# Designs tried in a protein design chat: miniprotein binders against a8xhq1. Part 13

Target 1, 158 residues: a8xhq1
Amino acid sequence: MVQIWQMEPYPCGDPRLPHHLFPPKKITPDELSKRTGTLYWKLDTLDQVALAKRLTTLKLEHNFKKEDIFTLDAETTANFDDKIEELFEESSVPFEQARMIIEGSAYYDVEDKNGQWVRIFCEYGDLILIPSNTCFRFTTTPKNFVKMRRFYKEEEGN

## First folded at step 9 (miniprotein)

Design a13
Fold by ESMFold2-Fast, scan of step 9:
Structure a13 (fold): chain B 158 residues (1-158), chain A 87 residues (1-87)
Amino acid sequence: as target 1 above (158 residues)
Amino acid sequence: SKTYRIEIRIEFDDPLEALEKAELFLIKLAEIAREHGLTIRVEIRETEDGKIEIRFEIEGVSEEVAREIAELIREYFPDAEVEIRKE
């Protein structure tokens, strides 16, 4: 199933460890949405025509005008350790963001309205939509490999 | 030195048809990107005359993969403006 869980409040050690509560507290996509505003979908990647229509609808509904394919791979990415350290720093942006994993796996951490963190395990076919001004962090899993499509709204002054 | 940069520009009159066709192309391009360590960027703009312009930039492409992508471009966008440059 869907793998989303509440993180321990003071995680120690490697960011790529699960950092779930003891005992684990799993949350549903609906609970994720209520707590953080973040949306999660598992997309069917085998029907390419239906997938194209679904993603076209996403882009139109959210005015995504730019995208890229972003790769992190410990074997090929220059300065891999520095990049993953930077991506795990807390940040927020004044626009919504969508990410679809096309290979590998990653964690997106999002902060809820009460300052508690929720970890989302993202793998092939997963699409997430993070609302504007949400504190988030990103890291690879211990597999140290992910490729994803990143969708952006048109930025001011570009 | 052994990689190429590909830039694609294409204009469409029908926004919905354009976006769906571009998305099918991107799904195929993403399959190529799974097997090869290339960088892809896409931008969609409305022109002053009400057309939709879609730009693709692809970097870090080997000669073999550049040929594969060129064939895919011809299939999906036969009238696209395409530049292939050695990096």
Scores: ipSAE 0.545, ipTM 0.815, lowest interface PAE 1.5, mean pLDDT 86

Design a2
Fold by ESMFold2-Fast, scan of step 9:
Structure a2 (fold): chain B 158 residues (1-158), chain A 87 residues (1-87)
Amino acid sequence: as target 1 above (158 residues)
Amino acid sequence: SKTYRIEIRIEFDSPLEALELAELFLIKLAEIAREHGLTIRVEIRETEDGKIEIRFEIEGVSEEVAREIAELIREYFPDAEVEIRKE
């Protein structure tokens, strides 16, 4: 199930809480794209041959030449609390970002042109592409565990 | 614990089918990463000769998992240049 929602204007407390409006206001992938430019796909991970073709097309279309697997895990990641606090700070980068969750879950928050925030719940098989110069935040969910593939252009990378 | 680093270098003349095969390999490799705490880095570049070079760097690999990865490499890229080093 696709889970994307409008965030409350001034989220307080733990970043890993839902921070949706009351009542919740769901956002479709199409609305997300129109408001923020962010693309979201729920991929079929069981058809690995089709998945390989899809991801190869993505890499070619966006000229992604580098990739890594990034893990955040409260059980094994050094300075986990400091890292998740830092990752939740608003940031913006001059290049597009593509992320595919391969295990666990996370939230990506993106700001629209009117200063309103949208939260994207990302879980196994979800792929997102955030445009360059978009304000975003990242956090784990309360599960405190995520593994994701990160795609980069040649100039970027880790 | 004793862990290993595996570096793989693959070179191809025809890009599309080779890139799809490399992505399928990476999907299989990511499934291994789901079960184990290894890290993976991949880089694709065009050589001066007009060929495509793909490099994989895998770290934090146990001896058992290194054997599984070696077999996967043999299956997908029998001509790959492979270096396995103890970390």
Scores: ipSAE 0.719, ipTM 0.874, lowest interface PAE 0.5, mean pLDDT 88

Design a3
Fold by ESMFold2-Fast, scan of step 9:
Structure a3 (fold): chain B 158 residues (1-158), chain A 87 residues (1-87)
Amino acid sequence: as target 1 above (158 residues)
Amino acid sequence: SKTYRIEIRIEFDSPLEALEMAELFLIKLAEIAREHGLTIRVEIRETEDGKIEIRFEIEGVSEEVAREIAELIREYFPDAEVEIRKE
């Protein structure tokens, strides 16, 4: 299922906790797009031929020319705690970012126009596209494991 | 255990159908990566004569997984340039 929610305004404690409002306020993919410009799709991974066509179209439409598989795993990744702290620092980049989770889970947080944060739970089959110059944060979930495909344009990710 | 590095180069003229086949191949490689601790990098570029070249670099591959990948390459791209090196 789709899990996207409005974050509490002053989250404290472990970044990997849900940090939702009380009561929880769920956000639809359409609302996410309107507020942050971020696109979210839960892809059908069962029909691999259709999936290949869909991802090929995505890469052509966005001019993604490079790609890697990126893994974070508390058991095998050197300096895991330092890396996740670095990745959770608020940042923005002057290019769009596309990520597809192929194993494990992660949170992508994106800031909207009004300074409110939206958390996107990402698991196997989830694809997100974050626009250029969007403030974002990334962390693993408490599972401390994620593997994802990262897509880059010609002059990026080198 | 021994690990291997695999480099694959594919060049083609018909871009859409070939890119879709390359993506299907990559989806299957990603499924192998889900089960094993290998890394994958992919780059697509246009050659000077207007062809499309795609390169795959795969690292941390066990002997068993290298055989699985070799079978996939034979199935999808029998004409690909393939280099397998012991790490």
Scores: ipSAE 0.698, ipTM 0.863, lowest interface PAE 0.6, mean pLDDT 87

Design a4
Fold by ESMFold2-Fast, scan of step 9:
Structure a4 (fold): chain B 158 residues (1-158), chain A 87 residues (1-87)
Amino acid sequence: as target 1 above (158 residues)
Amino acid sequence: SKTYRIEIRIEFDSPLEALEALELFLIKLAEIAREHGLTIRVEIRETEDGKIEIRFEIEGVSEEVAREIAELIREYFPDAEVEIRKE
């Protein structure tokens, strides 16, 4: 099931805690798109042929020519704590970002046009597309482990 | 060293069908990555001859996993150029 929610305005403490409002305010993928431009899909990983067609279409429509598999794992990643601190710093980039989680879980936080933050819980089979110039943050969940495919345009480089 | 690096080069004559086959292979490769540590980079370009060239660089794999990947490549792309090197 999709898990996207409105974040509290000034989350304190561990960034890996849910940081939802009280009571929780769930956001639909459609609301996410309207507020932030971010697209979210839960993909069927069991039908690999259909998945391949879906991802091929994504790559062609967005001109993604490069990709990698990116892993963050508290057990094996060098300087894990420093990396997650850096990745949770607010950032924006002038190009689209597409990410598909293939193992583990992570949070992508995106800022809407009114300065409010939405958290997207990403797990196996989830694909997100964050538009250019969107302010975002990234962290692992308390599992401290995620593997994802990252899709790039030529101009994005490494 | 017990870890290996794999470099793969593949050329295609039919872009859409080839890209779908590539993606199916990448999905299978991601399944292998779920079981084992993997670093992978993929780049797609058009050659001067109008063919599609795809380059893969896979790092940090054991000899056993390198063989699994080589067999998978052979299954999906019999004409691929595959180079395996110890790191």
Scores: ipSAE 0.514, ipTM 0.765, lowest interface PAE 1.1, mean pLDDT 84

Design a5
Fold by ESMFold2-Fast, scan of step 9:
Structure a5 (fold): chain B 158 residues (1-158), chain A 87 residues (1-87)
Amino acid sequence: as target 1 above (158 residues)
Amino acid sequence: SKTYRIEIRIEFDSPLEALEKMELFLIKLAEIAREHGLTIRVEIRETEDGKIEIRFEIEGVSEEVAREIAELIREYFPDAEVEIRKE
């Protein structure tokens, strides 16, 4: 099942808590796309041939020419606390962002056109595509560990 | 402890099937990366004669994992240019 929800307007405390509304308001991938332009897919990682076709299509359609594997791990990442604080700062970039989680879990928060925040729970097999110039935040979950593939259009360090 | 850096260069014509095979190879590399603390970087470019060149840089691999990756490369792209260096 997909796990996307509308966030409380002023989340207090640990960023890694769910911060959903009470009662929870779940967002469909369709609603996410309409509100934020962000695309979300839960991919079948066990069908590797189908996965390869899907990711090949994604790369061709979006002209992704570079990728890397990025890891955040409280036990091994240097300056983990500073890194996590930096990544949770509200930001926007003039480039499309595609991310596929290959281990662990993370939250991507995206702001909609009305200033409301939507949280996307990302775990193994989840692929997200965030449009250029979208306000976003990133954090790990309480697992304090995530490993993801990041796709780029030829821009380094994005 | 010894860690290794692996650089791979593959050149091919760009039919869809070859790109899909390349992505399947990357999926297999990502599975290896799930179990180990290595880093991977990939760059794709078009050569002057219209072929596709893909370069991989893999860093922080143990000797055991380097052997596993070398075997995977042999299976998928036996004509790839591969350099394995001790870091």
Scores: ipSAE 0.622, ipTM 0.827, lowest interface PAE 0.8, mean pLDDT 86

Design a6
Fold by ESMFold2-Fast, scan of step 9:
Structure a6 (fold): chain B 158 residues (1-158), chain A 87 residues (1-87)
Amino acid sequence: as target 1 above (158 residues)
Amino acid sequence: SKTYRIEIRIEFDSPLEALEKVELFLIKLAEIAREHGLTIRVEIRETEDGKIEIRFEIEGVSEEVAREIAELIREYFPDAEVEIRKE
């Protein structure tokens, strides 16, 4: 199920808490796109031939020629707490970012045109594309585990 | 425990067929990576002769997973150049 919501203006405490408004304000993928330019899709992971064609098309359309598998796991990642703190700092990059979650879960937070933050819950099979120069934050959920594929143009990357 | 690094180099004449086949391989590889926390780097480039050259680097794999990856490579890319080294 799609889980995207407007965040409280000044989230305090653990970044892995939901930080939604009271009452919660859910946002559709279309609203996310209009507000932030961010695209979100749930991909069918059971049809691997169709998935391969879809991802090949994505790579060709966006000229992604480099990728990695990025894993954060409290059990195995050295300096996990420090890395999570660094990744949750507000950041922006001058290139688009494409991420597909292949295991676990995470939050991507993106700032909209009016300075309000939207949280995207990302789980197995979710693909997001964040446009260049968008302010974002990243964290795991309280399960402290995520694996994702990250796609880059040949000369780009963090 | 001991870990291994795998380098794979392959060349293709048909770019679209190559890219779709590589993507099928990467989907299968990602399943193995989930079990064992692998790091995978992939570079795809065109050669001066207009062929597609693909280079993979896979790090942090156990001996057992390295064997599984080697078998997968043989299935998908029987003509690939493969080097497996201890880290």
Scores: ipSAE 0.530, ipTM 0.725, lowest interface PAE 0.7, mean pLDDT 84

Design a7
Fold by ESMFold2-Fast, scan of step 9:
Structure a7 (fold): chain B 158 residues (1-158), chain A 87 residues (1-87)
Amino acid sequence: as target 1 above (158 residues)
Amino acid sequence: SKTYRIEIRIEFDSPEEALEKAELFLIKLAEIAREHGLTIRVEIRETEDGKIEIRFEIEGVSEEVAREIAELIREYFPDAEVEIRKE
């Protein structure tokens, strides 16, 4: 199930808690796109031929020419707590970002045009595309484990 | 035990079908990466003579998994240039 929601204005405590409004306010992928420009798709990982066509189209349309697999795991990642703290700092980059979760789970938080934050729960098969110059934050869920494919344009990463 | 690094280089004149085939191959490699602690990097570029080149670099591969990956390469890209080195 798609799980995207509006965050409370001043989340207190552990960043990995849901931090939704009370009552919860769910956001649709269409609403996410209108508010933040961020695209979200839940992909069918069982149909590998269709998945390959979909991801090939993504790479061609956005000129993604480099890719890696990124793992963040409390049990094996050196300085895990410091990395999580750094990744949750608000940041923005001058290029679009595409991420597909292949194992575990994570939260991507994106700021809308009115300064309100939307949290996207990402799990296996979820693909997100965050536009350039969007303020975002990243954290694992309390499971403290995620593995994802990261897509890059020719010169933006290594 | 021993771990290995695998580098794969593939060149194509016509990229359309080749890119979808490379992505299907990468999806299968990613499934192997889910079960094992290996890392994968991929780069697509145009060569000086106008061909499309796709490079895969795979690190942290056990001998058992290296054999599995070698069979997968043979199935998808029998003409690929493959280099396997002990880490």
Scores: ipSAE 0.655, ipTM 0.849, lowest interface PAE 0.8, mean pLDDT 87

Design a8
Fold by ESMFold2-Fast, scan of step 9:
Structure a8 (fold): chain B 158 residues (1-158), chain A 87 residues (1-87)
Amino acid sequence: as target 1 above (158 residues)
Amino acid sequence: SKTYRIEIRIEFDSPWEALEKAELFLIKLAEIAREHGLTIRVEIRETEDGKIEIRFEIEGVSEEVAREIAELIREYFPDAEVEIRKE
């Protein structure tokens, strides 16, 4: 199930809590795209041939020449709590970011043009594309574990 | 535990077929990465001769998983340049 929601304006406490409005306000992938420019797809991982064609098309359209698999795991990642705290700091980069979760779960938060934040719950099979110069935050969920493929253009380092 | 590093270098004449085949291979590698702790890096370059060069670097691989990956490489890219080293 797609899980995207409008965040409370001043999220306090643990970044890994849902931080949704009360009552919750869910957002569709289309609304996410309209508000933030961020694209979200839940991919079918069972049809590997179709998946390969789709990801190849993505890489060609966006000129992604490099990628890696990035892991965050409370059990094995050195200084996990410090890294998660750092990754949750508001950030902006001058290039597109594409991420596909292959195990575990994470939250990507993106700021819309009116300064409101939207939280995207990402789990296995989810692909997200964040436009350049978008303010974002990242954290794991309370599971404290995620593995994802990260896609980069030639001008970016691995 | 003892781990291995695998480096794969592949050259293709056809960019379209090469990229799709490399992606299918990478999907299989990602499945292995879901089951095992390992690091994967991939780089795609166009050579001056108009060929496509794809490089894979895999780290933190156990001996049994290294054998599994070697078999997968033989299946997908029998002509690939492969280097397997103990870390």
Scores: ipSAE 0.636, ipTM 0.842, lowest interface PAE 1.0, mean pLDDT 87

Design a9
Fold by ESMFold2-Fast, scan of step 9:
Structure a9 (fold): chain B 158 residues (1-158), chain A 87 residues (1-87)
Amino acid sequence: as target 1 above (158 residues)
Amino acid sequence: SKTYRIEIRIEFDSPIEALEKAELFLIKLAEIAREHGLTIRVEIRETEDGKIEIRFEIEGVSEEVAREIAELIREYFPDAEVEIRKE
């Protein structure tokens, strides 16, 4: 199930809490795209041939020349608490970002043009594309575990 | 514990079909990564003579998983340049 929601304006406490409005205000992928430019797809991981074709098209259309698998795991990642604190700092980059969750779960927060934040719950098979110069934050969920594929343009490695 | 590093280099002429095959291979590697703590890096580049080159670097691989990956490489890219080294 797609889980994207409007965040409370001044989230307090642990970043890994849901931080949704009360009552929750859910956002569709189309609304996410219109407000923030961010694209979200829930991919069918069972049809690997179709998945390979779709991801190949994505990489060609966006000129993603590099990728890695990135793991955050409270049990094995050195300096886990410091790393998740760093990743939750508001930032923006001058290039688009693509991420596909292959295990575990995480939150990507993106700011819309009016300064309001939207939280995207990402789990196995979810792919997101965040446009360049978008303010974003990242954290794990309380599971404290995620593995994801990160897609890069050639120039990002410098 | 005993771990291995695997480096794979693949070169091909036809971009679309070969890129789809490389992505299918990477999907299979990601399935292995779901169960194991290995690290994967991939880079795609165009060579001076207009061919496409893909490089894979895989680190933190146990002996058992290294054998599994070697079998996948043989199945998908029998002509690939492969180096497996103990870390």
Scores: ipSAE 0.676, ipTM 0.858, lowest interface PAE 0.7, mean pLDDT 87

Design b1
Fold by ESMFold2-Fast, scan of step 9:
Structure b1 (fold): chain B 158 residues (1-158), chain A 87 residues (1-87)
Amino acid sequence: as target 1 above (158 residues)
Amino acid sequence: SKTYRIEIRIEFDSPLEALEKAELFLIKLAEIAREYGLTIRVEIRETEDGKIEIRFEIEGVSEEVAREIAELIREYFPDAEVEIRKE
């Protein structure tokens, strides 16, 4: 099940709470793309040939030349609480970001053109692409564990 | 002190099939990483000869997992340059 929703205007308290409207307002992947430019796909991880072709196409279309696997885990990650607090600060970067969840779960929040926030629940097999200069936030869910593949263009500089 | 670092360097001609094969390998490697506490980095570069070079760096590998990864490398990339070092 795809889970993307409009967030309440002034979310208070723990970032890992759902922070949806009451009643909840669901957002489709098409609406997400129209409002924020963010793309979302739920991938079939059991069809590995199709998955490999899909990810190869992604890398070629977006010129992703570098990749890592990134883990946040309350049990093993040094300074976990500080890192989660840092990652939930509003930020933007001048390059596009692609992330595929391979274990656990997380929230990516993206700001639309009107300053409204949309929360994307990301779990195993979910792939997202956030365009450059988009304001976003990130946090784990209350499970406090996520492992994801991160895709990068060739980085300029040192 | 009981972990290893594995560095893999592979060169390919430019066909799409080689990139798809590297992705199939990475999907399998990511499944191993999911089960164990590994770190993986990948870099793709074009060489002066117009070939594609792919580098994998894997850290935090136990001896048992290093053997599994070595077998996977031999299956997918028998001509790869592989370095395994204790960290």
Scores: ipSAE 0.523, ipTM 0.792, lowest interface PAE 1.3, mean pLDDT 84

Design b10
Fold by ESMFold2-Fast, scan of step 9:
Structure b10 (fold): chain B 158 residues (1-158), chain A 87 residues (1-87)
Amino acid sequence: as target 1 above (158 residues)
Amino acid sequence: SKTYRIEIRIEFDSPLEALEKAELFLIKLAEIAREHGLVIRVEIRETEDGKIEIRFEIEGVSEEVAREIAELIREYFPDAEVEIRKE
């Protein structure tokens, strides 16, 4: 099962810690969508033909015309700590974004309509779609390794 | 070790089947990239005459992996325009 939770209001320390409330407040994918507009799917990666059809439909429906495969790895990525700090800065873009984790794990944090933050634990097979003009943050988990496919509108590519 | 850049260009008349085939190719290519730490970029464009063009750019490819990718390209898109260059 996907792990999504409401974050503490003033998270301190390492961004890769869970930063959940005490006691934890878990959020369903439906609640995530209602609060933030963010969509979540667990994809079947073992059926490659079905996966290809699903991703083709995603690209056509959302007009994603650019894509890359993005890797962060503490063992190989130059300036890993600086890159992680930069990616965890609050950001917002005027276009929707899709991300699919193909190896490793990461956290995507999204701000809801009331200014509360929700953390999404993303691992192999997870696909998320973040709507335009949503405040978000990204970080690796303590494993310090993730590979993902990033989908963009035509002007949003690298 | 020497590395290569591979650029692939595929053009077709906008059939859904061809787009699904390109995605299946990318899924296979992503598996190779996962094992070898490759950088992959993909762009889809509509041409002026209404055709679809898909471009793949792959960087950081060793000679052995370049041969594997070339075989995959021949299998999926024998008519693709392919350019392989030393970096």
Scores: ipSAE 0.568, ipTM 0.812, lowest interface PAE 1.2, mean pLDDT 85

Design b11
Fold by ESMFold2-Fast, scan of step 9:
Structure b11 (fold): chain B 158 residues (1-158), chain A 87 residues (1-87)
Amino acid sequence: as target 1 above (158 residues)
Amino acid sequence: SKTYRIEIRIEFDSPLEALEKAELFLIKLAEIAREHGLRIRVEIRETEDGKIEIRFEIEGVSEEVAREIAELIREYFPDAEVEIRKE
């Protein structure tokens, strides 16, 4: 099951609510790619050898030379509320962003060429690649916990 | 004193072999990270000899988890340069 949907035009209130249209409008990974350039894959985490080959291919194709594991957890992260508020501010960066969720869940919001926002629900095994100069937002879900692998190019590093 | 820092350095001739083995190791390490609050950073570099160097930095590791990681390193990279320090 793909968990990508078109967001309401003027979302307000808690960012961690789904903010889908009424009725919901689901979007396929192919539609996401055509509209926003963003790629989404649900990876098989049970086949570790196949997973390692797939991620190795990703790293080679996109020249990812650096990686970290990033955690946001309401129980342990210092200044959690401030960090979540900061991460939900609309942003864009001049490089690709690759993220793989290894625990918990999060929302990545990406803006399409017509100014409409698409929300991507990311959970264990989900890998996303957001192209450079794409407007995006990030938040945890109401679970207030996510752990993810973040991939970086040789010229970059946060 | 309550936590440890682990640094691992490994060199390989084959870029594909190095990346696949490092990725398999990192998948195992990420499973440990799901159960424990450790911080992980990885960097891949080409050396002057044309070899691939991979560095892992692991922080916030308890003594019990440090032993588990040390065993995993021994299994995957027996010739790696490993440094374990108290924080």
Scores: ipSAE 0.623, ipTM 0.842, lowest interface PAE 1.0, mean pLDDT 86

Design b2
Fold by ESMFold2-Fast, scan of step 9:
Structure b2 (fold): chain B 158 residues (1-158), chain A 87 residues (1-87)
Amino acid sequence: as target 1 above (158 residues)
Amino acid sequence: SKTYRIEIRIEFDSPLEALEKAELFLIKLAEIARENGLTIRVEIRETEDGKIEIRFEIEGVSEEVAREIAELIREYFPDAEVEIRKE
């Protein structure tokens, strides 16, 4: 199930809490794209042939020539607390970013054109594409574990 | 160290079908990675003679998982250049 929502304008406390409005305001993938340019797909991981075609199309369409698997795990990642704090700092990069969650869960927060924040709950099978020059934040959920595929242009990489 | 590094290099003349096959391989490889905590990097290049070259680097692989990956490589890309080294 897709879980994308409008965030509180002044969230306080632990970044890993949901920080939705009361009552919750759910956002559709189409609304997310209209407001932020961010694309979201829930991929069928059981149909590996269809998945391979979809990811191949993504790589060709966006000229992603490099890829890695990135893991954050409170149990095994060195300096986990520092890395999580760093990743939750607002950031913007001059290139698009694609991420597919293959294990665990995370939040990607993206700022819309009016300065309002939208939170995307990402879990196994979720693929997101954040356009260039979009302000974003990243954190794990309270599970403190995520593993994802990261896609890069040939000019970028790690 | 009882872990291994695996490097795989594959060349193709047909871009689309070859890339789809490489992606199927990577999906299966990512499932193995998810279960065993290994690191994977992939790079795609166009060669001077117009072929597509795909390189995989896999790190942190146990001996048992290295054998599993070697069999998967043989199944998908029997002509691939494969190098397995102790870390």
Scores: ipSAE 0.476, ipTM 0.770, lowest interface PAE 1.6, mean pLDDT 84

Design b3
Fold by ESMFold2-Fast, scan of step 9:
Order: sequence, then C-alpha cells, then structure tokens
Structure b3 (fold): chain B 158 residues (1-158), chain A 87 residues (1-87)
Amino acid sequence: as target 1 above (158 residues)
Amino acid sequence: SKTYRIEIRIEFDSPLEALEKAELFLIKLAEIARELGLTIRVEIRETEDGKIEIRFEIEGVSEEVAREIAELIREYFPDAEVEIRKE
C-alpha cells in the first residue's frame, strides 16, 4: 500500500509521529511527482534476477557509480536518538538521490514548490528518487529500524 | 581504525552478464551488511585486450562483516582477485 500524505505545518515533537493533517490528506505518487519532482516506485523483490536488471538500468540511466548501505536500529546503533535528530534537520544537495528500502521502514519528507511538506512512508521494496536541490528530511518510523541502499553520482565529488 | 577495506577485481568477456551478476552480488551483500555508513564503489572499465573489468571497493566494514563478504565473493566470483586491508 502506497502511503504518502500532506504534513501538518510546523510539526512538533517526535519526528517519528505521523504528523499528518486532521483529517489525513493522502497524496498519490503522481501528485508527489507534480508537486515535488520526487519519484516513487514499489519494486518487485521476489525475482532477484529481474530486480538486478532493474537496478542496473537505474544506475546506468542516472550515472550512479557509488553506493552505500545505511542501517539505523534503535537496539544496536550508537547514539540513535541523536542521529535521528540530526537526520531530521532540513537539508538539500545539488544532485539527485536514490534510496531503496531493503528492510524496515522510514519517512522521507520533501518540500514542494509552495513550501508545504509531503511525507513518504518507505518500506521494503520501495525506491525513491529525489531531484537535485529539493529540501528533504529523513527519519525512521516508530519501529526504529531501517536498512536501505543509497545511490550516488561519483562525478559529483561523493 | 578497527574497520577494513575490501577491494575486488573481476574480469569478464561479456559486459551484460557481468553487470547482471555484479548487481546480484550487491543485492546479496546488502542482506548481510549491518554497518552504518558502509560505502560501496563499483567501477566498470574495458581492459587493453578487450575484456571487461569490474572493481568493487568496500569501505568501513568490521572484521566480522569483512569475513562474511569474503565468503560471499568466494561463492559468486571464485576467480576474483580480493584484497582485504585494515584501515
């Protein structure tokens, strides 16, 4: 299930709370793309050969030549609360970013052209592509565990 | 530093098969990696005699994860040139 929603303005308290409007306002992947430029796909992970071809195509098409595996786990990650606080600080980068969730779940928040924030719930098999110069924030969900692949362009000085 | 760097070099005659197998290896690698900030770099180039070379550079791994990665490399690329160095 696709779960993307309009966030409340000025979310306060724990960033891992839903921070949706009341009542909730759902956003489709198409609306997300139109408002923020961010792309979202649920990938089929059952066929690893097909998945490998899809990810190879993504990397070639977008010139992603470097990647890492990023894990956050409240049970094992040192200074987990501080790291979550740091990652939830608004930031932007001058290149596009791709993220694929391989375990657990997380929220990516992206700011639209009118300064409103959209929260994207990301779980196993989800791939997102955030365009360059987009303001974003990141946090785990209340499950406090996520593992993801992060893709980078080598020529951007990564 | 208590972390390790792993460098892997593989030569192939077929670029398409090499890319697919390399990505399948990375999918399996992702399943075993538990380190925050583990960095993986993949470079593909053509050698002077027309073969395709794929290089993997993996940084920031613990000794335990380095051993698991070495075993995975042995399984997927038995003829790979592998170098493991303490950082």
Scores: ipSAE 0.535, ipTM 0.759, lowest interface PAE 1.0, mean pLDDT 84

